# Designs tried in a protein design chat: VHH binders against TRIO and F-actin-binding protein (TRIOBP). Part 15

Target 1, 110 residues: TRIO and F-actin-binding protein (TRIOBP), of Homo sapiens (Human) (q9h2d6r1778to1887)
Amino acid sequence: LNFKKGWMSILDEPGEPPSPSLTTTSTSQWKKHWFVLTDSSLKYYRDSTAEEADELDGEIDLRSCTDVTEYAVQRNYGFQIHTKDAVYTLSAMTSGIRRNWIEALRKTVR
Below, E stands for the ipSAE of ESMFold2; O stands for the ipSAE of OpenDDE; V2 stands for 0.75 times the mean of E and O plus 0.25 times the DockQ between their complexes.

## First folded at step 17 (VHH)

Design z2 (from q5 with S31E T99D R100E E108Y; framework vhh_gefurulimab; at its last look DockQ between E and O 0.57; V2 from the best seeds 0.00; counts 0 for: pae E 13.6 > 2)
Fold by ESMFold2, look of step 17:
Structure z2 (fold): chain B 110 residues (1-110), chain A 123 residues (1-123)
Amino acid sequence: as target 1 above (110 residues)
Amino acid sequence: EVQLVESGGGLVKPGGSLRLSCAASGFTFSEYAAAWFRQAPGKEREFVSAITSGGSTTYADSVKGRFTISRDNAKNSLYLQMNSLRAEDTAVYYCARDDEGSGSPWMYYYDYWGQGTLVTVSS
């Protein structure tokens, strides 16, 4: 049973938490993926065909997640998933899509 | 709990017709855009048709003139009338909801999906 699926973009190089940096070097790139929320992780794939073939592009372990919050970014409607090891920055095409993802992620977070 | 349940799939001969239904529950269906997507074996999921809360419709080029999307808000239901069916229409058909109401062909606008209903077009 999958809880939620959809397209979003993720910043190619996740930040390290805690991060005492005001501005990054502009080397980060947004990359579109097909995201799949499970009960313990957010997995992402090149597309839904890659999901069916279990050809993972990446995975965020939500068991170590400490916060999910809106975050101002240059691309669309951003939010961050904060974990003990890293900060992941995502963007959704609309504010409603962002809201729905944050709500689903917060329900999943321990 | 948001639920979308597809029905009406089955085996149909080429040139035949089939009507798919999607029963919505757990939300106010009339406030949302809804869409049909399909996925053939070994292929990526593709947009078929969408209808906005206001009743505006959009179709993929591959189904224009053959498929008709409609909704019945009193019955919390979405429909897809499929005519002149071809072997290439064989797929699992999914009902999906978009709370933005735009009826976009882009999958990330759709936050809840049904489990799918299989349509097989074969002699």
Scores: ipSAE 0.000, ipTM 0.133, lowest interface PAE 13.6, mean pLDDT 80
Fold by OpenDDE, look of step 17:
Structure z2 (fold): chain B 110 residues (1-110), chain A 123 residues (1-123)
Amino acid sequence: as target 1 above (110 residues)
Amino acid sequence: EVQLVESGGGLVKPGGSLRLSCAASGFTFSEYAAAWFRQAPGKEREFVSAITSGGSTTYADSVKGRFTISRDNAKNSLYLQMNSLRAEDTAVYYCARDDEGSGSPWMYYYDYWGQGTLVTVSS
């Protein structure tokens, strides 16, 4: 199994982490996670050790992914994963990393 | 599909040597930097060594003078020659592609990872 993995941050709403949202709020917080992309999901963990221990912090079901778009954020390089149920806002450390993630995720769009 | 497959791990005695290989496929290897990381039991994954597309190399302080990273672009392969192995070198070793080409020690810059190969250094 060869997955795309890497560090990114996800924007979580307070009170229900990880909390998908349709809009960002001023009370939302960026949380750094280790992301693992499969054909059907984007999983994220505290770190790679947590991945090995199967200690999942969250998961985005990509089977319902409808779009992946760049999204302007103040923190680093943002993009959004649009699903039928929610919009997830993420950020990558560099524009190149963002590009690669968007490209990889778009391959899962059905 | 981008793939990285490590091999060459095994059991070796302290002071011994081992050569790891990483076979890359699904992309133009010569255009990318690549690195080795390792993860010991109960520890976080750490940077070991990186090599840029231009051949520039970097090493973690803990492995300098003992490990040598190299690449064969014709074979789409990355290598790690490990000499003078120590017990503390015991870990799963991963190869990873640097999607920014910098050969950075930071995991942020790596997008594809192999499944790893286990290196055990024990008497």
Scores: ipSAE 0.019, ipTM 0.374, lowest interface PAE 5.0, mean pLDDT 88
ESMFold2 (binder alone), look of step 17: mean pLDDT 89; pTM 0.909

Design z3 (framework vhh_6qgx_2; at its last look DockQ between E and O 0.03; V2 from the best seeds 0.00; counts 0 for: pae E 12.1 > 2, framework grips, placed apart)
Fold by ESMFold2, look of step 17:
Structure z3 (fold): chain B 110 residues (1-110), chain A 124 residues (1-124)
Amino acid sequence: as target 1 above (110 residues)
Amino acid sequence: QVQLVESGGGLVQAGGSLRLSCAASGFTFSDYAMAWFRRAPGKEREFVAAITSSGGSTFYTDSVKGRFTISRDHAKNTVSLQMNSLRPEDTAVYYCARDERGSGSPWMLYYDYWGQGTRVTVSA
C-alpha cells in the first residue's frame, strides 16, 4: 500500500553515521526523484512512469529507520532519514512539503 | 550585479487581490526560471510559485493553486504574481528568487539570488 508520493531531491551519496569529513559531503550532488512511501520503505524513481514499470532508482529501508529530523542544507528545505546503515539527506521545495513528509515517515518508525 | 526588487505589497481585505512585481537586472533574464517564496510571521520560507525561463510552464504550491498566477514579461524583465481570493493565511513577506541552473524545473533548483521582499497583509 502506497501512503504518500511526491517529488523531492536526495544527495546522490547517502551519508554514513556522522563524520567530520567536509570534503566528501561537499562533492555530493542533489538528484530529483519521484518518491513513493510504503509501510516498510521509501522507494524512488526517475518519474511516475518508471514507478508504474517498477524501475527503481533507489530504496531506503525504513524498517531500520531510527529518526527523521530537519537538517540545514544549502538547497531548499532539508531533512535526514537516519537508519542503522546510513543517513540519507533529502530536500523538499517548501517547509510544508518537508513537514508533511517528516510526519508521514515518522509514522513508519518503531 | 544581479538585482531582484519586489514591489506591490500592502494591506488587503480577505477576498481581495494584489499583484506583486519583481524587477530583474544584471543578468540575461530570459535564460532563467524565476520563483516566488513567502515567509509568514514565525515560520520558515515556503515555495509559492515558479515559472520556466520561456514562460511555458508554471508550478504552484497546493494552497495557492487556482488563486495565484505567476507570469513574466521579457520586454520589461519582470516576473509578477497575481494574487486573487486572498486569505489571512497568505499574510507574509514575499520574495522573488532566481534559479541558479537557468531554465530548469523549480523542484531541482538551487535559488542563488533573492530580493529583499515585499510585505503582504491580509485582514478580515
Scores: ipSAE 0.000, ipTM 0.152, lowest interface PAE 12.1, mean pLDDT 77
Fold by OpenDDE, look of step 17:
Parts: structure tokens; C-alpha cells; sequence
Structure z3 (fold): chain B 110 residues (1-110), chain A 124 residues (1-124)
């Protein structure tokens, strides 16, 4: 199976990995990661080597995904993954990449 | 669904040749640039070669110029990498990848789908 993969950033809140939140805070930081979309989750790693080594930095359970929306951020092209338990804020380097990720993720909305 | 399946890897002696192939499906092949990347042991995945959506332009990392040739067959929805004059440092898992654009790029961030890879081992 082939999965959609690519570099994006996720907004992390200090001291709380992997960074689920209902709201963003002014102290949050963007963290660049290598993302891998599976049928049930969005996994992210430090890089593709970490993926090969199965060194997971975080995972978003998409089985509870309720929506995926564009989200204005200060840098790059932001969007949010809404799950039953949390909202995750991500950003892509281009609007096209964002569009494709949103499209792919929306296919997992339950 | 988008699928990329690599083939053609194997063991070869230094100076030898291999031809990798990637079979693409699940999307309009002619709309996308395609590329090959590789990951050597202990190293990060790196760009090897790319070909534009039309096949009109190709790009190579410096270390493979003159030795590797990327091509595509629109009729068969395949992208190939002819590797000549192979060196031990070419040993890696080679991945086929799709550029969501048509222009090709050495930058991994523009590639959204990847094959599982095919292993190439070049012995001294």
C-alpha cells in the first residue's frame, strides 16, 4: 500500500506532546515533521529515516475525525484536523499541498 | 487510490548496471512529475532524479549525472531509472515518488506519494 506522505508542521503546545488542544495558545510552537497518512491515522516523524526506523513522534487517530478545515496561520498554509477529543493545527508549505492534504484527510472523516 | 510500485532492484557489482521501474496507477499519470529518491544505510532520503509531467525535462543530483537516466512511458504509466556505472555509494533503497506539480523538484516537500522502495546493493 502507498500512503500519502510529506513534510508539514504541526503546532505544538509547550510541555504537552503530541499537542492535542481545543484552542491555540500564544506560546505554541511550530514543529516540522514528516507526515504519513494511513487509513486510520496521521503519523508523523522527525524525518523519513525515522519513519523507516519506526521512531514515531506522534499520531493523530483519524477514526474520530469529524472535520478538516482551512485555518489561517501567520506562516505558510494552515489547516485543522478536528477529532472528537482534540483539534490539531497543521501547516503546509504551499496552498496546493494544503489542498491535497485536506482532500486526503477529509476522506477519513467519519 | 494512488499506487507506486518499484521494481528492478538487486545486487550488482561495481561498474554494473540496473534498470529500476515504477508502475503508477490511481491518478492521471501525465499530470504529474515523477522522481526517484534513495536512502542509503545510515543516511536520510535524498533526491536522485526527476522528470517533468510531459517528460520534456529531467533533473539529477550531481553524484549521478552522466550515469543515471530517468525516463517515463505514458502509455504504460511507468517511470524508469537506468543506472549505469554503479558505485558502492549508490547502495540504497530507491523510492519512486510523485510530485503533486508537473515541474519536478529536488525538494522532498513537493512529493506526496511514495512507493515502498526497491533495494539496490552495489558490491565493491
Amino acid sequence: as target 1 above (110 residues)
Amino acid sequence: QVQLVESGGGLVQAGGSLRLSCAASGFTFSDYAMAWFRRAPGKEREFVAAITSSGGSTFYTDSVKGRFTISRDHAKNTVSLQMNSLRPEDTAVYYCARDERGSGSPWMLYYDYWGQGTRVTVSA
Scores: ipSAE 0.027, ipTM 0.454, lowest interface PAE 3.8, mean pLDDT 89
ESMFold2 (binder alone), look of step 17: mean pLDDT 88; pTM 0.903

Design z4 (from z3 with D31E E100T R101E M108L L109I; framework vhh_6qgx_2; at its last look DockQ between E and O 0.03; V2 from the best seeds 0.00; counts 0 for: pae E 12.0 > 2, placed apart)
Fold by OpenDDE, look of step 17:
Structure z4 (fold): chain B 110 residues (1-110), chain A 124 residues (1-124)
Amino acid sequence: as target 1 above (110 residues)
Amino acid sequence: QVQLVESGGGLVQAGGSLRLSCAASGFTFSEYAMAWFRRAPGKEREFVAAITSSGGSTFYTDSVKGRFTISRDHAKNTVSLQMNSLRPEDTAVYYCARDTEGSGSPWLIYYDYWGQGTRVTVSA
């Protein structure tokens, strides 16, 4: 019942809903979101109020997650969630936060 | 797995007191700073108080200074929030949270695990 939550950024492509593509382009931009880790998904919201209101901005299905790895990004501390369908690029504000997220997410890998 | 369970919420009249408690499990409690946050109706979750891993330092949001006291019990793996001189504006769901960096920061980004919350209602 206790899920990991916190602020991070996700790399999104312009002109599309918050859903990453397999590759990043030079036109991609970082978007800050409030992330909530469940046993089967990583959901993200505009903020904690949006979470309370169940106003979901996006979701990553972790049931198909194959790996979670550190990933060098220009801003902050990046990592990637690898699924069978896509690779999602995220960043945390600190190295410690990144470490904790990676650890938590890896526990969901089947 | 990491678990945080809040308790102690309830209805209280203005000027009254409550003591919230958070029971922590699933991690080495003594290695983490802990905090209390709250979310009032129609507002965003906000920092209330934090305590470092050792308990050596505490931090408070301005509106609760002098009224609220955060403490921790390492033997029981609990963090508590003594709330005195309660006001209607203290009405909120109060959440216990674990600090990822151990700093006791007031910023949401430094907290990862949260309890389900306990409701505090202060009547005028």
Scores: ipSAE 0.020, ipTM 0.335, lowest interface PAE 6.3, mean pLDDT 87
Fold by ESMFold2, look of step 17:
Structure z4 (fold): chain B 110 residues (1-110), chain A 124 residues (1-124)
Amino acid sequence: as target 1 above (110 residues)
Amino acid sequence: QVQLVESGGGLVQAGGSLRLSCAASGFTFSEYAMAWFRRAPGKEREFVAAITSSGGSTFYTDSVKGRFTISRDHAKNTVSLQMNSLRPEDTAVYYCARDTEGSGSPWLIYYDYWGQGTRVTVSA
């Protein structure tokens, strides 16, 4: 099995149609997580201690993944994971880390 | 305010060792993961190593595995990078970084929570 672990950030996606707009415009925020790639999913945790305790922050089902592509973001090395249900925007701290993650993720999708 | 100050860089011969240190202040150090990055001339910054907030797990880029060791000391609020078996390709400015949570701006730790760096030069 091809497993990979590492720190990346994921763009916090608004789930609610109305965004908070009191005083300021609501914007998506990047939140750092510890990502763990398995053969069928990309799980993420607050840190590796949370991984050991199986305390998920979130999970992306790669079985429904249709594409993994580089994506321009403001100040980092972004990419997107497209699934049937959602589009997840992630960022890596270097272009090499991004490349390695995209390659690993593409091996788990058809 | 968050401050990260790297030290311990210098000139070493290939095969030698060097220990970098990063002094952290302005935040609750024990609650944050820490990382080292490096930038060689003509290259983008690359990830070197990271350590969890507890210090229980460490992670390394492939080119430094087995040679570099990241550690942290919660009593001194420091992160260290022990670099052994140094090679000329390890020549770079090394940066300490803190990962942050939540803001109105993407990727804050990429720019605002980095030291000025410490230069490591490895001669053949």
Scores: ipSAE 0.000, ipTM 0.192, lowest interface PAE 12.0, mean pLDDT 75
ESMFold2 (binder alone), look of step 17: mean pLDDT 84; pTM 0.857

Design z5 (from q5 with E108Y; framework vhh_gefurulimab; at its last look DockQ between E and O 0.03; V2 from the best seeds 0.00; counts 0 for: pae E 18.2 > 2, placed apart)
Fold by OpenDDE, look of step 17:
Structure z5 (fold): chain B 110 residues (1-110), chain A 123 residues (1-123)
Amino acid sequence: as target 1 above (110 residues)
Amino acid sequence: EVQLVESGGGLVKPGGSLRLSCAASGFTFSSYAAAWFRQAPGKEREFVSAITSGGSTTYADSVKGRFTISRDNAKNSLYLQMNSLRAEDTAVYYCARDTRGSGSPWMYYYDYWGQGTLVTVSS
C-alpha cells in the first residue's frame, strides 16, 4: 500500500529530460510537502491532514521512472526522479533521509 | 519563518552533565511533538528522545535513565538534560519538530530541524 512517508521539498517546475544542470542555486521555487510513496506513484500533500482528507497537491507517476539520482542543491540534500516525461527535483532534510528515499524510489525504476 | 536553534553544547568530562536547549520561533512548540537526535562522526543520525504534544516522553535505550527531555511552553523551548555522560555520547545534537505530535523515532516525520550543537565528552 504505502511504502514510505515523510517531509521533503520539491521544485515547483519539473524539468525536461535529459541533462539538467548539476546544481540548483535558487531556493525560491522550493515547496515543502508531505510525500507518500505507493507502488506506482509518489504523491505529495500539504501535510498529513491533507493526506487523510485526500487533498492531493501533486503526484509523480513512477511507472515511467527511468532513474533516481543524487543532485546537488544549495539547501538540504537534493535528488532527482527521472521519468519519461519529466525530471523532478526534490530535497530531503538529511543525507540519511535522502538515501532512504532514493533507495525506496529506485525500486520503482523500470 | 519556522526556526529551531540549539545551544548548550560543549566539552565535558565523562560522568559530567550538560543541558541542551532548543529555541523555537515562528510556531508554538507545545502544539507539536519534538525530539532530539544526534550524529556522531562517521555515523548515522540517531534518535535520542522525544516528547509528544501531550507530554509523553520516549528515550533511546542508550540514553534511558541518563537523559531527560522537557519543554518550557512559556519560553517556546525544548531541553535535554544529559547526566552521566559517556564518550559515546559525543555527537552533534539536533532538535526537530514532528507535526503529527507522536514523537516518532524516525527522522522522516520531522519537518524542521535545528543547525545542531556539538557535545564532546572526553577526558
Scores: ipSAE 0.024, ipTM 0.464, lowest interface PAE 3.4, mean pLDDT 90
Fold by ESMFold2, look of step 17:
Structure z5 (fold): chain B 110 residues (1-110), chain A 123 residues (1-123)
Amino acid sequence: as target 1 above (110 residues)
Amino acid sequence: EVQLVESGGGLVKPGGSLRLSCAASGFTFSSYAAAWFRQAPGKEREFVSAITSGGSTTYADSVKGRFTISRDNAKNSLYLQMNSLRAEDTAVYYCARDTRGSGSPWMYYYDYWGQGTLVTVSS
C-alpha cells in the first residue's frame, strides 16, 4: 500500500483547472499542514493530533488526479496536483522532500 | 518477450488524418489497459489517450474530439484514429502497456513501450 506523512505547505485556495495563473493575485497565502497520503486521497490536518482525531483541514481526491508536476514558486520547492475539479499548489522544504512526495503521489494516482 | 510495435506514422498536411496501429505480442493483451503517448522534439513525453481492458477511454484535453482510441483484442492491436491534425500534433507516438489497468495519464505506470512512430504535420 502507498502511505506517507509529513509537513508541507499548500496555497489556501486551489486554482481553477485549467488555469494560466492563480485564481487570485498574490493575495493567496501558504498554509502549513500535516499531510497524510492514503491509497485514494491526500488528506491534510493542522497537526498529527488532528489526524488522530480525524479533524480534516482538507482533502485532495487522487482518483480524479490528472497530473503531478514540479512548479516554480518564490520560496521552497513547489509542485502541483492537477485534478478534475481543481489545481493544488504545494511546497516542500527541500528538493528531496518534493521528489519523494511526487514519486509517492504518482504511484498512488489513478 | 513482450513487444509493442507502432506503425502508420507519416507526413500529413494540417486538417488531415492518420490512423496509428500498435501490434502487441508476448502477453495477454486483452487483460491490460493500453495507451498512446507522444513526444515532440525538446519536450517531455505526454499522455494522449488510454483504453482500459473493459473499453473505457480517456483523452488528453488537447486531442479530445479529434482523436479516437480503440482496441481489437482478437488481433492484439491498439489503434489511434487522428483527425483534424494540427502542427502541434507533430511528435513521435508511443504505444504503452499499463501495469495498473486504469489507463493512467502518468507514464510511470507503464512498464512496456514501443519504439515509436513519427507523425509530422506540416504545410
Scores: ipSAE 0.000, ipTM 0.103, lowest interface PAE 18.2, mean pLDDT 81
ESMFold2 (binder alone), look of step 17: mean pLDDT 88; pTM 0.896

Design z6 (from z3 with D31E R101Y L109Q; framework vhh_6qgx_2; at its last look DockQ between E and O 0.76; V2 from the best seeds 0.00; counts 0 for: pae E 13.9 > 2)
Fold by OpenDDE, look of step 17:
Structure z6 (fold): chain B 110 residues (1-110), chain A 124 residues (1-124)
Amino acid sequence: as target 1 above (110 residues)
Amino acid sequence: QVQLVESGGGLVQAGGSLRLSCAASGFTFSEYAMAWFRRAPGKEREFVAAITSSGGSTFYTDSVKGRFTISRDHAKNTVSLQMNSLRPEDTAVYYCARDEYGSGSPWMQYYDYWGQGTRVTVSA
């Protein structure tokens, strides 16, 4: 099988610390990853070597995907994957790449 | 659905030749530039060669210039990589990829679909 693959960034929301403090401030960061779209998931890796080594950094279950939408971000071209459990914010390097990814992902919406 | 299937890999001695082929389907082949990438052991995937949609222009990474030739057959929906004067450092898994923008760019982010790859091993 062939998969749609490519570089994008995902907005990483910081987790809640084990011992929350009133002085703790969480800051989201963009992280560049190599993304692989399968029929049921969007997997992402550090790079293509990590993919081939099966060193998965994360996975979005697209079986629960409800929508994929453009989303304005400060840098690059953002969009969001909406699942029943969470919303994931991603960004592509160009508008065209974003469009292509959104189109591909929407095909997985059930 | 877009499919890219590589073939032609194998074991070859240094100085030998191989011809890789990529069979494309699921899209209008003539509208897209195509490329070959490779991933050597312990290294990241790198650009090898690209050919524009019409076949009018070809691009190569420096290390393969004069040795590798990329071509395409519109009738068969195939892109090929003729590899001559192979060296041990050419050992890698070779991937066929579709250029989303048709430019033949060496940048991976321009490519959206990839084959599973074919292994090329060049012995000393």
Scores: ipSAE 0.024, ipTM 0.437, lowest interface PAE 4.1, mean pLDDT 89
Fold by ESMFold2, look of step 17:
Structure z6 (fold): chain B 110 residues (1-110), chain A 124 residues (1-124)
Amino acid sequence: as target 1 above (110 residues)
Amino acid sequence: QVQLVESGGGLVQAGGSLRLSCAASGFTFSEYAMAWFRRAPGKEREFVAAITSSGGSTFYTDSVKGRFTISRDHAKNTVSLQMNSLRPEDTAVYYCARDEYGSGSPWMQYYDYWGQGTRVTVSA
């Protein structure tokens, strides 16, 4: 089974909107990960080596996903995955990459 | 469903040759650029080669130029990587990928679907 995969960045903790401070910030909360979309979850890893070894950095349960929306951020092209337990904020390198990820993720909205 | 299935990997002696194939299905193959990436043990995936949707342009990472040739066959919906003069440092899992925007980019974030990979081992 082929999975949609790619590099994106995610805010360090769910539900934390980006918070520009009086110091230089905007991107200080973002962590780059290798994302893999499966039928029921969005898994992320340090890199593709970690994916091969199944060494997860994290996992978003898409079975509880209620919405996927564009979201204005300072870093690249942001969007949010809303689940019953948390809100995850991600960013993609281009608007087209964001659009394709949102479209793929929206197929899981119940 | 989009499918990319790599084949043709194996064990080969240094200086030898190997031809990888990637069978594509579930999408209009001729509309997408295709690429090969590889992941050596303990390293991140790296770009190897890309070919535009028309086949009119090809791109290679510097370490494989002159040794590897990417090609595509629109009638068979396949992309291939001919690997000649193989070296031990070419040892990796090789992945076929579809370019989301058709440009033949060296950056992984431009690829939306990936095969599961085929292992190539080059022994000294």
Scores: ipSAE 0.000, ipTM 0.161, lowest interface PAE 13.9, mean pLDDT 80
ESMFold2 (binder alone), look of step 17: mean pLDDT 89; pTM 0.909

## First folded at step 18 (VHH; framework vhh_gefurulimab)

Design r1 (from p4 with R100W G101K; at its last look DockQ between E and O 0.10; V2 from the best seeds 0.00; counts 0 for: pae E 13.2 > 2, placed apart)
Fold by OpenDDE, look of step 18:
Structure r1 (fold): chain B 110 residues (1-110), chain A 123 residues (1-123)
Amino acid sequence: as target 1 above (110 residues)
Amino acid sequence: EVQLVESGGGLVKPGGSLRLSCAASGFTFSSYAAAWFRQAPGKEREFVSAITSGGSTTYADSVKGRFTISRDNAKNSLYLQMNSLRAEDTAVYYCARDTWKSGSPWLEYYDYWGQGTLVTVSS
């Protein structure tokens, strides 16, 4: 199985449920993570070593995904994953990378 | 702390040569694959060349035969020898560490980047 993987950033927003981050912050901030896309979830880790060690930092359940859209952000190229429970804001380093992730994620929308 | 610092950029004439350096710290460079990327004005960052920990090299088609990537383990450094430079080689050049240690051409597989060094090729 060849899952799509790569580095992106996720935006942590205080008071926004559910928070995918294990760290609670008082202000919103971008956090860089190693992302792994499966057929049912988007997992993210501190790095690839953490992935190998199964040390999960967070997971987005894509079974409840309703939409994936481009989203304007100050840092690089943003997009959002919309689920029934929450909206997750992510950022890719390039427009092409963003496009690839959006396309991959949209395939999980049912 | 992992850090990569590029140097050696500058202004050169078409047909000229330039050698870029990337000094690594916070990790053993020889244990990882590393790559050079470049970003021209108004364009996205693109793959230039990579070298694995075993010394295998790859190149973008646009630079094959002109550029040479190499490593000095004793100096914990990466290099890019650029010959026969063209105007279209003008860009900020970045060195990066490969997460998979494979020398991938894919940007999203690199976890650490340098600040970049500007190369300008102009008559």
Scores: ipSAE 0.305, ipTM 0.672, lowest interface PAE 1.9, mean pLDDT 91
Fold by ESMFold2, look of step 18:
Structure r1 (fold): chain B 110 residues (1-110), chain A 123 residues (1-123)
Amino acid sequence: as target 1 above (110 residues)
Amino acid sequence: EVQLVESGGGLVKPGGSLRLSCAASGFTFSSYAAAWFRQAPGKEREFVSAITSGGSTTYADSVKGRFTISRDNAKNSLYLQMNSLRAEDTAVYYCARDTWKSGSPWLEYYDYWGQGTLVTVSS
């Protein structure tokens, strides 16, 4: 069951501090992935070919998600997914894409 | 729910023609740009053609002069007329909705996608 798919970037180090007061960190890295939203998780893959082969790069369990909100980042239009275990920082190419993803994720959150 | 459903794919000989359809539902189709993308085995998904809500069209260089994108807003449908088909056109073809209504060739601008329809061009 796939509700939404698309390219976004995710910050390589999940679990960043909830309110970082830092400028640019030298080793922080954004990785582009193919994201697939399901009814319970946000899965991401190297590309759509990897999705077809079921070769996950990662998965965010939305059943434990507590909040999805806009977040200022160094590139593009950022937002965060807060879960009980980690905070994930993502970036969309446009503000409209960010809004659409936040809306879709909020509808999926249990 | 936003849905896009492709149809019309199949097996066709080189030099032949095929018409793809995409049925849109769950949104105001006439307000959005829409596009066709395709993905050949072992390759990345690539842009084929886009059409804006106002009817302006854009084509990848590889298909210009052979493919024609069109839309029928009364039927919530997007079409791709594919003429002079070649083996290189063999791919799964996807219908997609453009978030920014601009007809962009970039995958990141498309928020909803169909499941695809297979086009095979073989002798």
Scores: ipSAE 0.000, ipTM 0.099, lowest interface PAE 13.2, mean pLDDT 79
ESMFold2 (binder alone), look of step 18: mean pLDDT 87; pTM 0.887

